# Designs tried in a protein design chat: VHH binders against BTB/POZ domain-containing protein 2 (btb2). Part 11

Target 1, 284 residues: BTB/POZ domain-containing protein 2 (btb2), of Schizosaccharomyces pombe (o74778)
Amino acid sequence: MSMNSSTEISQEPSIMKPVSSISSFVFNAGFLQGTFSDTTLIIKGETYHLHALFLGRSPVLLQKLIENNPKGDVHYTIEVETEDPYVTKESCLFVLSTLYCDSPRIPAEVNVCSVLAVSDLLGLDTLAFEASSLIEKSIRPETMESVIRFLDPNFEGLERLKMGMYPRFTSGLFNKAIQVMYNTLVSNWNTEYARLLCNLPFEVIKDLLESDKLTVGASSMARYKLANEIVKMRASFRKQNHIEGKGDESVVLAFDEGSRGIQLVHIAPGAESRRKIWKATSVR

## First folded at step 20 (VHH)

Design aa4 (from z4 with R108Y)
Fold by ESMFold2, fold request of step 21:
Parts: C-alpha cells; sequence; structure tokens
Structure aa4 (fold): chain B 284 residues (1-284), chain A 125 residues (1-125)
C-alpha cells in the first residue's frame, strides 16, 4: 500500500463511464427494437417499425415519406408494393438495417440475390452493385442453376437472360455464366448442369455446343457425342415433364469451320424436314 | 436478477412436433433480443432462431427455416419455439439466451448476455 501524506485533495485521472456508443444504440434500440420509431413501413404485408431520418437515406422511401406527410405529421405510414418473389422478409430486414449503418457488409446469413432485389426496390445502388459483384464471383457449377434462375425466373428466354430482372445491376451476368460453362460443361453436363441444360433456350444450347471456346476431346466426333447426349437428355426431360410445343432437336455433322464440325438443328412444331425419304402415299 | 428458464423438452419421433418455452424474469422483453441456440452431442453450440422483444422481428438458421416458428408473449414474458417436422439431426440441448446485439452478425453469434440452463430435445428415427 502506497502512503499519501499530503493534502486530501490530489488530482487523479477521472474516467467517466462512456455513454453507449452511437452506432450500438442506433442499431439495437433503434433498428431492432424500434425505440422512438415514427414510421410504419409495409413491404409485402410485413410491418417494420422504423425512423424516417434513417429511411430517408433510401431515395424510394424518402419520396414516399415526403408524399405521405406534406403537412409535417408526427407518424408516417408508407407502403412499398411488389410481387417480386426475391423480396423476402429476412432480406428486407437486412437491407433496411443497412440504412442504420455507416459501412454495411453483406454477410453469409443473407441471400445475396434477395439483397439485390430489395436494394433495387429501395433505390440503394451501391448495395445492389455489391450484391451483383458477389453473385458474379459465386458463379460455379454448384450455383449455376440458381444464378440462371435468378436472371430468368419465369423462363422468358434469351433476351431476359441477357438482361436479368434488374438490368442496371444484372446485365452481363449471363455472359459471365456462359464463360464459366465453357470450362465446366464437359465435367458437369449430366450432373450439376443436367436440369439447367434441359431448361435453357435452344439457341443458348446451340451457341454453347458449337462454340470455338468449348473444348471437347480432340475430334468433332467427341463433340457430336456430347451434343447428342444433351439433346437426348432435353427431349427426355420434355417428355417426363409433359412440356409440349417446343418441336424437335437434333445434331448433324457440319462443314462450317465455326461449328467445330457439328450443327444443332431445331425443327419448329409443324415444320417439315428439308430432307424427305421416299413415301408410298399420294398427297393433296 | 435476470433469469431465463427453458421448458418443453422431451422425446419425440421424427416428423413430430414439440414446443419449447423460455420464461424471462428480472427484465422486460422489449429491451432484448431473445434467441434459441442448440448443442448437439459432441458439437459446438449453434444459433437456431431469434426474436426482437419490442418489434417482433424474427431470424432463423437455414436448417430450421419453415419448420420452426419463434414467438413472444408479453403478458407472460415468455418466448416460445414451435418445432415442427422434427428430424433426428434436431436432437440437442436447446438454450434460451437474451442480449442486445449491436450489429447484424451479433444476432447470430453466441455472445448473448444471459443464458438458461437448457432443455433436452431427442428426436428418434
Amino acid sequence: as target 1 above (284 residues)
Amino acid sequence: QVQLVESGGGLVQAGGSLRLSCAASGFTLDSYVIAWFRRAPGKEREFVAAITGRTGYTFYTDSVRGRFTISRDHAKNTVSLQMNSLRPEDTAVYYCAAGKPSYWEAIYSGEYDYWGQGTRVTVSA
């Protein structure tokens, strides 16, 4: 024990207990618990008790707050309508929480495709671009079907695939996915890619299998065999799932240098073959 | 004294249902996030579900999403976990926890302030 023999008054360090950090209080008391909330936000029937000051960082929500309260009312009620299946309760919670943070990150617990959808809905461009970048970096055989489905959830076809459902952020993702397929198709066509290849538009399958960028063995016969297996798989899939009106597909050997010695041919429903075999019946 | 007491554990067959309850005393739910964690034999404790006390926002781990429902009852100061379509891999000791997460990832971490003693759930094949 040190002895202090001088006056009772001495200057010692005074450490005042910190008030809770602003960021911690804002996140927990503000976002999670809605303390002093002044806004009821409704998205797809789900209700969020939040704060106009923070929601105003979303251009979309700011506009709704201004329109909803032109006279300076104390409590806001605003609604964002959407039928987008990628807009989910959990992703709305995450994206809304980023309005209460200075430097948010997209964690592993959230679905990045849904984060992109909600970010687009709320006009949060920086977060939407970050989500798109993460989707691009995640493209591999195991995720390919999910990425393609996200780009074209309603099976509209090639033009939708090229743009995606959120063109400012998803344009170009399809091209990146095709680039990955050139290097992974041979090893995955009958496993990870099986269902995906059955659902892709014929023109995509044709371009993929005829491309110089795809390497299949050392000869056109190897490519012919692979293409034929994929065409057969697609036909079986259509039959098994009662899909009609798509016509027939086949693979032929070809002379064109750009086709790597094969050509995939699509015969539209009702179209007659350019080559006919001998027939014994007359026709009108 | 803050206290959390779990109840409702037991033995159930695969495909069955069970309802866990967590009774809180010494605090109101409004100030806390209440979560369920579980520890399977020989494994680390893992997050299951959470609910915010005042707003009622819910969070789930992927493996229980759609099968488990977390809910709160302010009158009884309790949080419940309804577990449907149970699987053998749901077998664990389930712990109730309460805390004040200060960032998104903290909701899912095991760094909650208060913990119950746990209740065992066993799911037979």
Scores: ipSAE 0.681, ipTM 0.897, lowest interface PAE 1.1, mean pLDDT 86
Fold by ESMFold2, fold request of step 21:
Structure aa4 (fold): chain B 284 residues (1-284), chain A 125 residues (1-125)
Amino acid sequence: as target 1 above (284 residues)
Amino acid sequence: QVQLVESGGGLVQAGGSLRLSCAASGFTLDSYVIAWFRRAPGKEREFVAAITGRTGYTFYTDSVRGRFTISRDHAKNTVSLQMNSLRPEDTAVYYCAAGKPSYWEAIYSGEYDYWGQGTRVTVSA
């Protein structure tokens, strides 16, 4: 029997498909694949193949593109220098991608602290404020140590904690963290908060434990016992980690008008009772 | 004929290494994002890593960051996943996928156009 010869065109898939939306094409072909890229952007030694038109939506990158606008050259090479450990390749990818999007949002999968850092670096204030708001809303016992470390990564102390590393966006986060601690310290001091409490400045520990906003059991003795446990934990931490020169800490019962409380006391390293030093005065 | 074929799975001891490969036929990787997903016994499929075909941008889930490295080879039209410091929790069937994400979250979702049949990785204690 004789059969029809030659090859016939497959019926799969549809022969009429819609064109990619502008936003889909811009994100996939543009941002992800660098199609028609005209700019080499370098951040911390990582290279990104991107587009000046979209990068110009960043005030910081726009300035660098203007400075790098040589005669007769349509390819830009720009660099943003930073030593910030929160500026990572993946956070840069996310933040840069927002320049290619309308109404971007910060998804749960990205590190919000790093998004804030990169947003600050690139002058993207709206995104940086959104990141700060998400950090504030996420403050809980499980995240507290990471938030505090983000505010003061080098353990500089209270003044750094109050401002954070990006003061325009992080001022006030420490106060929010303290407010959360008032409701969560008693249940978490020896678990989620153990390492955090050992690394916090004494002034913070004192204010936290002495505050009437903190409720510990039914009596001043419960607060006294908790404060002693925390002071002991901090002292053991310093000994185990060979931290010297920080002085001693203790808890005493404090007497007010008709009530009893506690007071945390710190004795500075090498501090001694100082007697008044006088000078002989000679007069004519 | 569009096809993705994984290889390189097997049994290894904890702390060991494996290199998975994903070979693409019927299309070039240059216009696709290539991703690895995994499914542990009794669990849902989860994202592991992805790489953009042309620019080479890489994406990782937190549990593998610093231990796994995704890479591409344009000449061989393949994507590889180097898995170091393996842990028993990495035991799963690993799937290669290819797609064209149109928004950030799509990179991490299972909404890819093409999927391989998977390669099994078992990490013993």
Scores: ipSAE 0.675, ipTM 0.896, lowest interface PAE 1.1, mean pLDDT 86
Fold by ESMFold2, last read:
Structure aa4 (fold): chain B 284 residues (1-284), chain A 125 residues (1-125)
Amino acid sequence: as target 1 above (284 residues)
Amino acid sequence: QVQLVESGGGLVQAGGSLRLSCAASGFTLDSYVIAWFRRAPGKEREFVAAITGRTGYTFYTDSVRGRFTISRDHAKNTVSLQMNSLRPEDTAVYYCAAGKPSYWEAIYSGEYDYWGQGTRVTVSA
């Protein structure tokens, strides 16, 4: 049955119809339905039926419109090529929709990391910075591994972590993540952070556990025990996952202004063989 | 007279599949976003999936992504929801809705103009 039935007609029509507004029409008829679209945009094999007038607000898409149709064709076909796994159809839809809006905001239901990736791809710097800000604000134990993976999805190491995959927007996020870890490591090292700590570069683990910004119990022994547990957890992870050639790690007691009474030591591959020979000779 | 009629509900075991259909009359799909919402016993109505009538853009809530597929058929003026890998928590009355969202969040809200009567889906453990 009808949901719009009415038995009365208003004598004074004072109700404004939201669909008649320019903003509402542009978003619904324009972006969502492609009414009068003049451009076929292809990103990662997905097709979008859009309008050159609005797409031109992206410096990347404007350049492609000019280069692919320099003399003003009646219909544009442009393609943006990428292999970036963070560029998804849903995030492309959201980011493209912002070209049809005056003051867009990133809602909770979209993947902010993917919004950043698409914004970078399309040269939308303001939106990319907004996405980066939201990622920073979301850093907590439950999200830490996801944030670190986003910064270094291919496990390249510390230099990638510092910059992320989109350096103009992701530089500095790693430092923020480390600051959060100083306050949350002790409560989360064997739970939320367990897998993350196993995959972080040794240099990061060393700096984290030796820092005076990390508080562990009332004594150097508490910090020493925690550091040993983490080193053992990392070694077990390498053995369980058949990761070879990375050498060994250990913790020694030390006292200086930055170490908080411990020092983490890395034994490079091959050095363990020389140490083994020396020990066997001296014991025999 | 605008009308939306859902069909395809029923009883199914966990892990099974169902296909819901929404037949539209009094308008064509081309100018509307068609969405599925559901209401589980004792819960508020929640968004499931949506599709834009003309362009075919699709939107999903996270709990159904990869399991449910929304599609449209212009010749029959219908929208379908293919539900695979069903779970007991998918048990609900499923409603078809049509509207013209004027901003991004409105796609996911219950601010649609027209609603069907609903079709019941029960997923047994």
Scores: ipSAE 0.708, ipTM 0.907, lowest interface PAE 1.0, mean pLDDT 86
Fold by OpenDDE, look of step 20:
Structure aa4 (fold): chain B 284 residues (1-284), chain A 125 residues (1-125)
Amino acid sequence: as target 1 above (284 residues)
Amino acid sequence: QVQLVESGGGLVQAGGSLRLSCAASGFTLDSYVIAWFRRAPGKEREFVAAITGRTGYTFYTDSVRGRFTISRDHAKNTVSLQMNSLRPEDTAVYYCAAGKPSYWEAIYSGEYDYWGQGTRVTVSA
């Protein structure tokens, strides 16, 4: 007489709060609690318990779902591979949660750069554009270094900065940033700008300082002085940090037909600093 | 009766560690989001960390990230907050809360259904 101890699953009376909107239910029971989850999503070793129906809103995830359902399995296991350092667990949670919402706002508590990274990864263009727009709006002297580092973490060069890490969404951000720099560089010569200027590639510094958009006291001499200070600072930085092999930088006054400008010149390591008066040959 | 009870608070030196515990009675935490909030003297209540009951997703405020770890014990119906590398600015009364957030911001806003009485954490310089 085998007493089948029916473990009465005590259904705690779920205090039925009033009929939560479909949106509220989907977010809470669906996304947060993973109720009736049919999909295991893995991103950078983190596991998310989600629903294929909602994941279908991502073209990238939809494709993966289709590819991984050849057997008609009730449960999907999909993996998105990435080495992007801006893809974080927190940003993944937020971006994935937006698949369960109609028009999500990017909250202040979430890193916008990481949202852009994950949105790009999952093919969520609308969210990616929104993130990009917020980044653009955040560009200030105080945030300039962080934005530039986001565009080119390794400071590889001007072309990389112009495109950014996500070219579809980050193209043009550098141009906006540089415009802010033109307007504020002279007035905000502080430690933050100094550090940034020391880390930027020579070509970027050259582009910045040679630009006619940089107005320093409406004087070519003032511009020269600023450029020379920056070059000296960079040289000192290289020396202090034992950065070898990058050569020397110098500023020269350039006389073009009707306009006085400056030119930054790179001197290769070992090249005798012959004061070559570089005749600006007018490239016809 | 539904109740949340916090424990584990106390006096600790800067750089020290504490482990807070939140025990639920009268209901199971499996269907809830469990969060820790704190209120420092003369300051408003602020979000610290949260964990989802079933999925185990974790959320942290920036100031505690890498130092604090929230975890859940299903068998004991408890949530713990391991606090490492404590700082004087972490001094506060810490509250446990349980709720069912209906949107993302609600996780952080303090719109929770149940609250504990709090446990005091004092970090001495």
Scores: ipSAE 0.822, ipTM 0.940, lowest interface PAE 0.5, mean pLDDT 87

Design aa6 (from z4 with S31D R54H)
Fold by ESMFold2, fold request of step 21:
Structure aa6 (fold): chain B 284 residues (1-284), chain A 125 residues (1-125)
Amino acid sequence: as target 1 above (284 residues)
Amino acid sequence: QVQLVESGGGLVQAGGSLRLSCAASGFTLDDYVIAWFRRAPGKEREFVAAITGHTGYTFYTDSVRGRFTISRDHAKNTVSLQMNSLRPEDTAVYYCAAGKPSYWEAIRSGEYDYWGQGTRVTVSA
């Protein structure tokens, strides 16, 4: 008997079922639905039903899984403790989902700062570097204040600003923000930008305003006037907010390399006498 | 056949509340993500909220976070959307959808497999 074609012998539609792709099955059935989950993960009191095999791609979670040695019906219960306000439920869901994907992409709708925070928490260095790169590319006058607060949420000062709260990934972001300020301080000036400058450490505004990278009109007088306006705003800000112990700030004309013809001067807290203010003889 | 039937729509004044319900038949919730979408007059259909059927993970669009709560009832095979602090901008036809998103962005996209007929919500000023 010869059997010549599948057109004469057909299977029922239900027996001709395509299998889902590994990636689709892993993401939907695995991550979203917790099918065959063997691990209860707790982050900031929220519970996630996940799989040790995939969680093991996180060095942090792998260590916790190894330390948890259940008996009988194997089930892991692991906890990651944090008080970090940038670690949120939805950001945890997103970052955990990347353990179930081969080439995850950070989508536009997620908070990239929170992705960085969760990635650091879970030891996901590649994702954290990608998040840092996205933050760097997004630095603009309208995002500047949120980036600065992300770097130093507790107002610790310049050293924290330089490193950020996740130094391996956030070191250098402050310098990038300063570079953006060189190009936008004068051209995009507004009340919100002024408020940002009131909250920065003195040494930051000194370096910014004295730098030849900042262009302010055609003369040292234009720069002097801008710097005085900023110093006045900072003094008013401290008075309005009852900020004490910061001393006084002033601007003088100066003639040295790299200062762009001005010098910002800080008089230490509690100083009773002031040093002689330099008078420029030849400025334009 | 998978069928989704919405209920609970109606007229409510701003600041009021409504509870929408989506009854599923022909499947169990455990295998699907159930989402609410809405279409306001003259606008495109947009994502509102979603819940994973088995694990109960929830997702919200920014404009409703904190005001709307999505939940599931395994015994009744239903998903509910509790809508509090309603605003005139929430006026829309609300649709229930079920699917199996295969990547993160698909959760919020309109690429769901099954859709209900919609229920109308009107929020008066």
Scores: ipSAE 0.659, ipTM 0.892, lowest interface PAE 1.1, mean pLDDT 85
Fold by OpenDDE, fold request of step 21:
Structure aa6 (fold): chain B 284 residues (1-284), chain A 125 residues (1-125)
Amino acid sequence: as target 1 above (284 residues)
Amino acid sequence: QVQLVESGGGLVQAGGSLRLSCAASGFTLDDYVIAWFRRAPGKEREFVAAITGHTGYTFYTDSVRGRFTISRDHAKNTVSLQMNSLRPEDTAVYYCAAGKPSYWEAIRSGEYDYWGQGTRVTVSA
């Protein structure tokens, strides 16, 4: 008769950890639970039950609160309109939650690009700059495509990439990304960067491959070979994806006074491939 | 006595669906954040999803986003987790928890006041 001592795991009454701080209370009762909410905020069809006193920390929301209180109503209904695809429900929740915090930190689990987007939308410059800084720190071969797409989702051109979608906060990110690429292109061009290199505008590819900052082995020939492989890869990509009208790209060896370099050339559609032997005219 | 009881677990093929339910007794879920956690064999417990009792805000881990939906039934005092497009990596014991997170990270950290006994979900290849 083996007495199976059912050790009744006495569920010790989880001592409700006393709300140790005003911040904890404000976050839980205020933000999460919406206790005594006086403001309905709508963003992209999602409803948030918030408090005007906290929302006033956002200059954008403050303005809306002021504009929508002509009658001294006890309850505010405000809407922020946006078509920004980086504005998500989760990022809105996080950013809105920061209005209930003294010194918010962006956790690693939150999409920092979306945080930047929402912060920009709500005029939270400090948080937007923090997000931008984190994006900059995250730039590596594995994240490069996502960062570049965040700057210019449609790869419209160099100017758009330089500014980004949020120019106040994203200006300079492209330059940082390019600096990382200068040092990592040789090892990643046909792997982590392959798709990105195929989608980037010709001007960007040209600047990248012609740059003296690009770390390619000690020989002009190594640079030429790399450039040629990338041009071939891009051409193949265009063919496979039936991308027409962009013309052709080629690499030529350029001889300047004492230094051998490369030049990328764009050939317009229909332009007779006259092998214009581009005489590198020494710009004196 | 405060109790959370999970149900709805079982064996399902990859690509299949399950609906888990968490029923609370002895207290109302309205004042709590309700979360689902899971523990796979040989792995640590991980956050899956959460919902706030009053405001209905939802939180998801990235790996389940778009596949899982957490919802609350106020009348029944229950929380459900609809799991679609299940994968073998979703195999775990799923736990329901209720608590009052005091900061953002606490929602996912497992700092909850009440826990269920768990329900086993097995997804076969």
Scores: ipSAE 0.847, ipTM 0.949, lowest interface PAE 0.5, mean pLDDT 90
Fold by ESMFold2, last read:
Structure aa6 (fold): chain B 284 residues (1-284), chain A 125 residues (1-125)
Amino acid sequence: as target 1 above (284 residues)
Amino acid sequence: QVQLVESGGGLVQAGGSLRLSCAASGFTLDDYVIAWFRRAPGKEREFVAAITGHTGYTFYTDSVRGRFTISRDHAKNTVSLQMNSLRPEDTAVYYCAAGKPSYWEAIRSGEYDYWGQGTRVTVSA
């Protein structure tokens, strides 16, 4: 029970100590360290200790918080189920961190395709559109195979490629990829594009090689030779990988006066041999 | 009076394993992100891995993902880096650091508050 005479002196104003900025405290103490967390979020078996106030900025997570609103107990446990291989632990951490920030940027070190996948999962449309825009801008020979695989990871075919796995955000990316290929195919068909061209559906290869938008040398003979090389490469790939039941492919010259035309022909398994194609030569 | 002390460095053959440890004194790890950085001969310091002290979230540079595992021990106030499938390009001085990143990119930046003295790892062919 000891009070000293310094009580009156202690009434003197002192220099106020600075308080952590809201943004720094929210990101570090809140997101990274889970200080005062009230929510256990589970995605693909990984656990995140987070805050309902910030998670509620996700329409998907808000709905789950509303559905799991305990009486007299304010701790939430919510789960988001997915088998999507693009949803990874680090991509979830990044996307969840954006709920704790104003105006986040997608940094170079994260996988933008995975950011799109998690953004779609959590209903974060603005971030998903930003991710899609970055993917579109990144389309070049070196990235083309990874972009196409992202659009159709299970090799479902042309209809999947047109939409991608996240149609609201990925529809149209395939067409942009094809536009880039028109300008880069000739220089990259046996290098950067080799594996990609072997895995693309025949319908895509046919449309690509027959298109007026593709320029191959000065004559239809140059286009014919390139198309044959690609068809041969695809056949060799199927043989090396023991892929059977896909039938044969061949290239036919158009015989009109223009001499620009070729036609790629697919022969289903058990159909006519490549030599039975009328007026065509097979170069498999 | 905060101190970080690394240990566990040494010489190891390619394909081998090594476990680094970082012991903290003068503070608890719960409020910090603890990271490992490395400096290879003739190169700038680069990020390797990080772990958040309380929540245990982990971050890795691409070249070590799947080979290195960062973990924490609250009772010992230490962070460890288990390095498996080592390659000659993993040869470097490894430093532990502790800080409070305020934005996503800061986790991988060199803007940490406290640094250890480093421990040398050499991976022979």
Scores: ipSAE 0.656, ipTM 0.888, lowest interface PAE 1.2, mean pLDDT 86
Fold by OpenDDE, fold request of step 21:
Structure aa6 (fold): chain B 284 residues (1-284), chain A 125 residues (1-125)
Amino acid sequence: as target 1 above (284 residues)
Amino acid sequence: QVQLVESGGGLVQAGGSLRLSCAASGFTLDDYVIAWFRRAPGKEREFVAAITGHTGYTFYTDSVRGRFTISRDHAKNTVSLQMNSLRPEDTAVYYCAAGKPSYWEAIRSGEYDYWGQGTRVTVSA
């Protein structure tokens, strides 16, 4: 009768190191580890094990929680659908983690555009505004293209640029980016930024080149030269990329009551180059 | 005794692949965040990837995203780092760490409780 001494491996309860703070506990045990999770959240096919209590801080998630638990089930399954390419797993993790925090800060390593997208998706307006503010502050000659792309990733045009993909939060960013662009054009234009100018709508280029803001430090002739270079660059770009049907662009010197300006003109495809000397009829 | 042991390092050509493994003894990784860090010659230690022990959330540094995959084997009490499309810049000693980060930035800061001795990865041009 061999007494099989079942060595009860006394699983010494892992002495939970005293969590120094409730915030630390909630972040670690709650968010990271999903301890006693009562909610399965699905976003773009990714699953998150979360807590309804904290998710209720999102008006969007709160509504979904309410709608999806008519029977008072202990476990919630919520799906948030989105096709937004800026919604990423990492940004979702970060934004969801902020629901477990009192005063979330957006760290530098996190993509702020994606944070904005997820925040908008989940109705987290404060975080979305913060993200927008950070984007605005990040606008520099080196970053303005990325911001513009974020505003209009599908190249829809000026109206989209003005509003962005998240109008409540992205309106005004274009104006800031354009201001940086003006300054860049006047002071230190780098050919590395040429692609940006080539991808902008004609209307934007027109406004940019015709703007009195470009007169700061530059002669009318200098403006004309710059404009002409840009037009040539854009034309070359269109040719190289087989962009057809957009017509041609030309720069003309405009003389209005003592001020020399430039005018950017769009030439429609197939319009015979009739050198119509557009006589600027002085609107008396 | 609590211990983390790395394995799988070696010499590989650029574009090649390696799989690192981190084995824990004396404790379960389920309650921890497990991270890989690396230290290149003459450089500071940097975060590479992390995985949560229970939920399986993954975190990556941008430079390895799409090339590296961190995974966990609960049965073996191990974490693996599959490294594909290796580059000379990936040359480093890779360290496994386990901890309980208390805030977001802590995941990448190196504030971990346990560390392995490291395994050397050399990527030749």
Scores: ipSAE 0.834, ipTM 0.947, lowest interface PAE 0.5, mean pLDDT 88

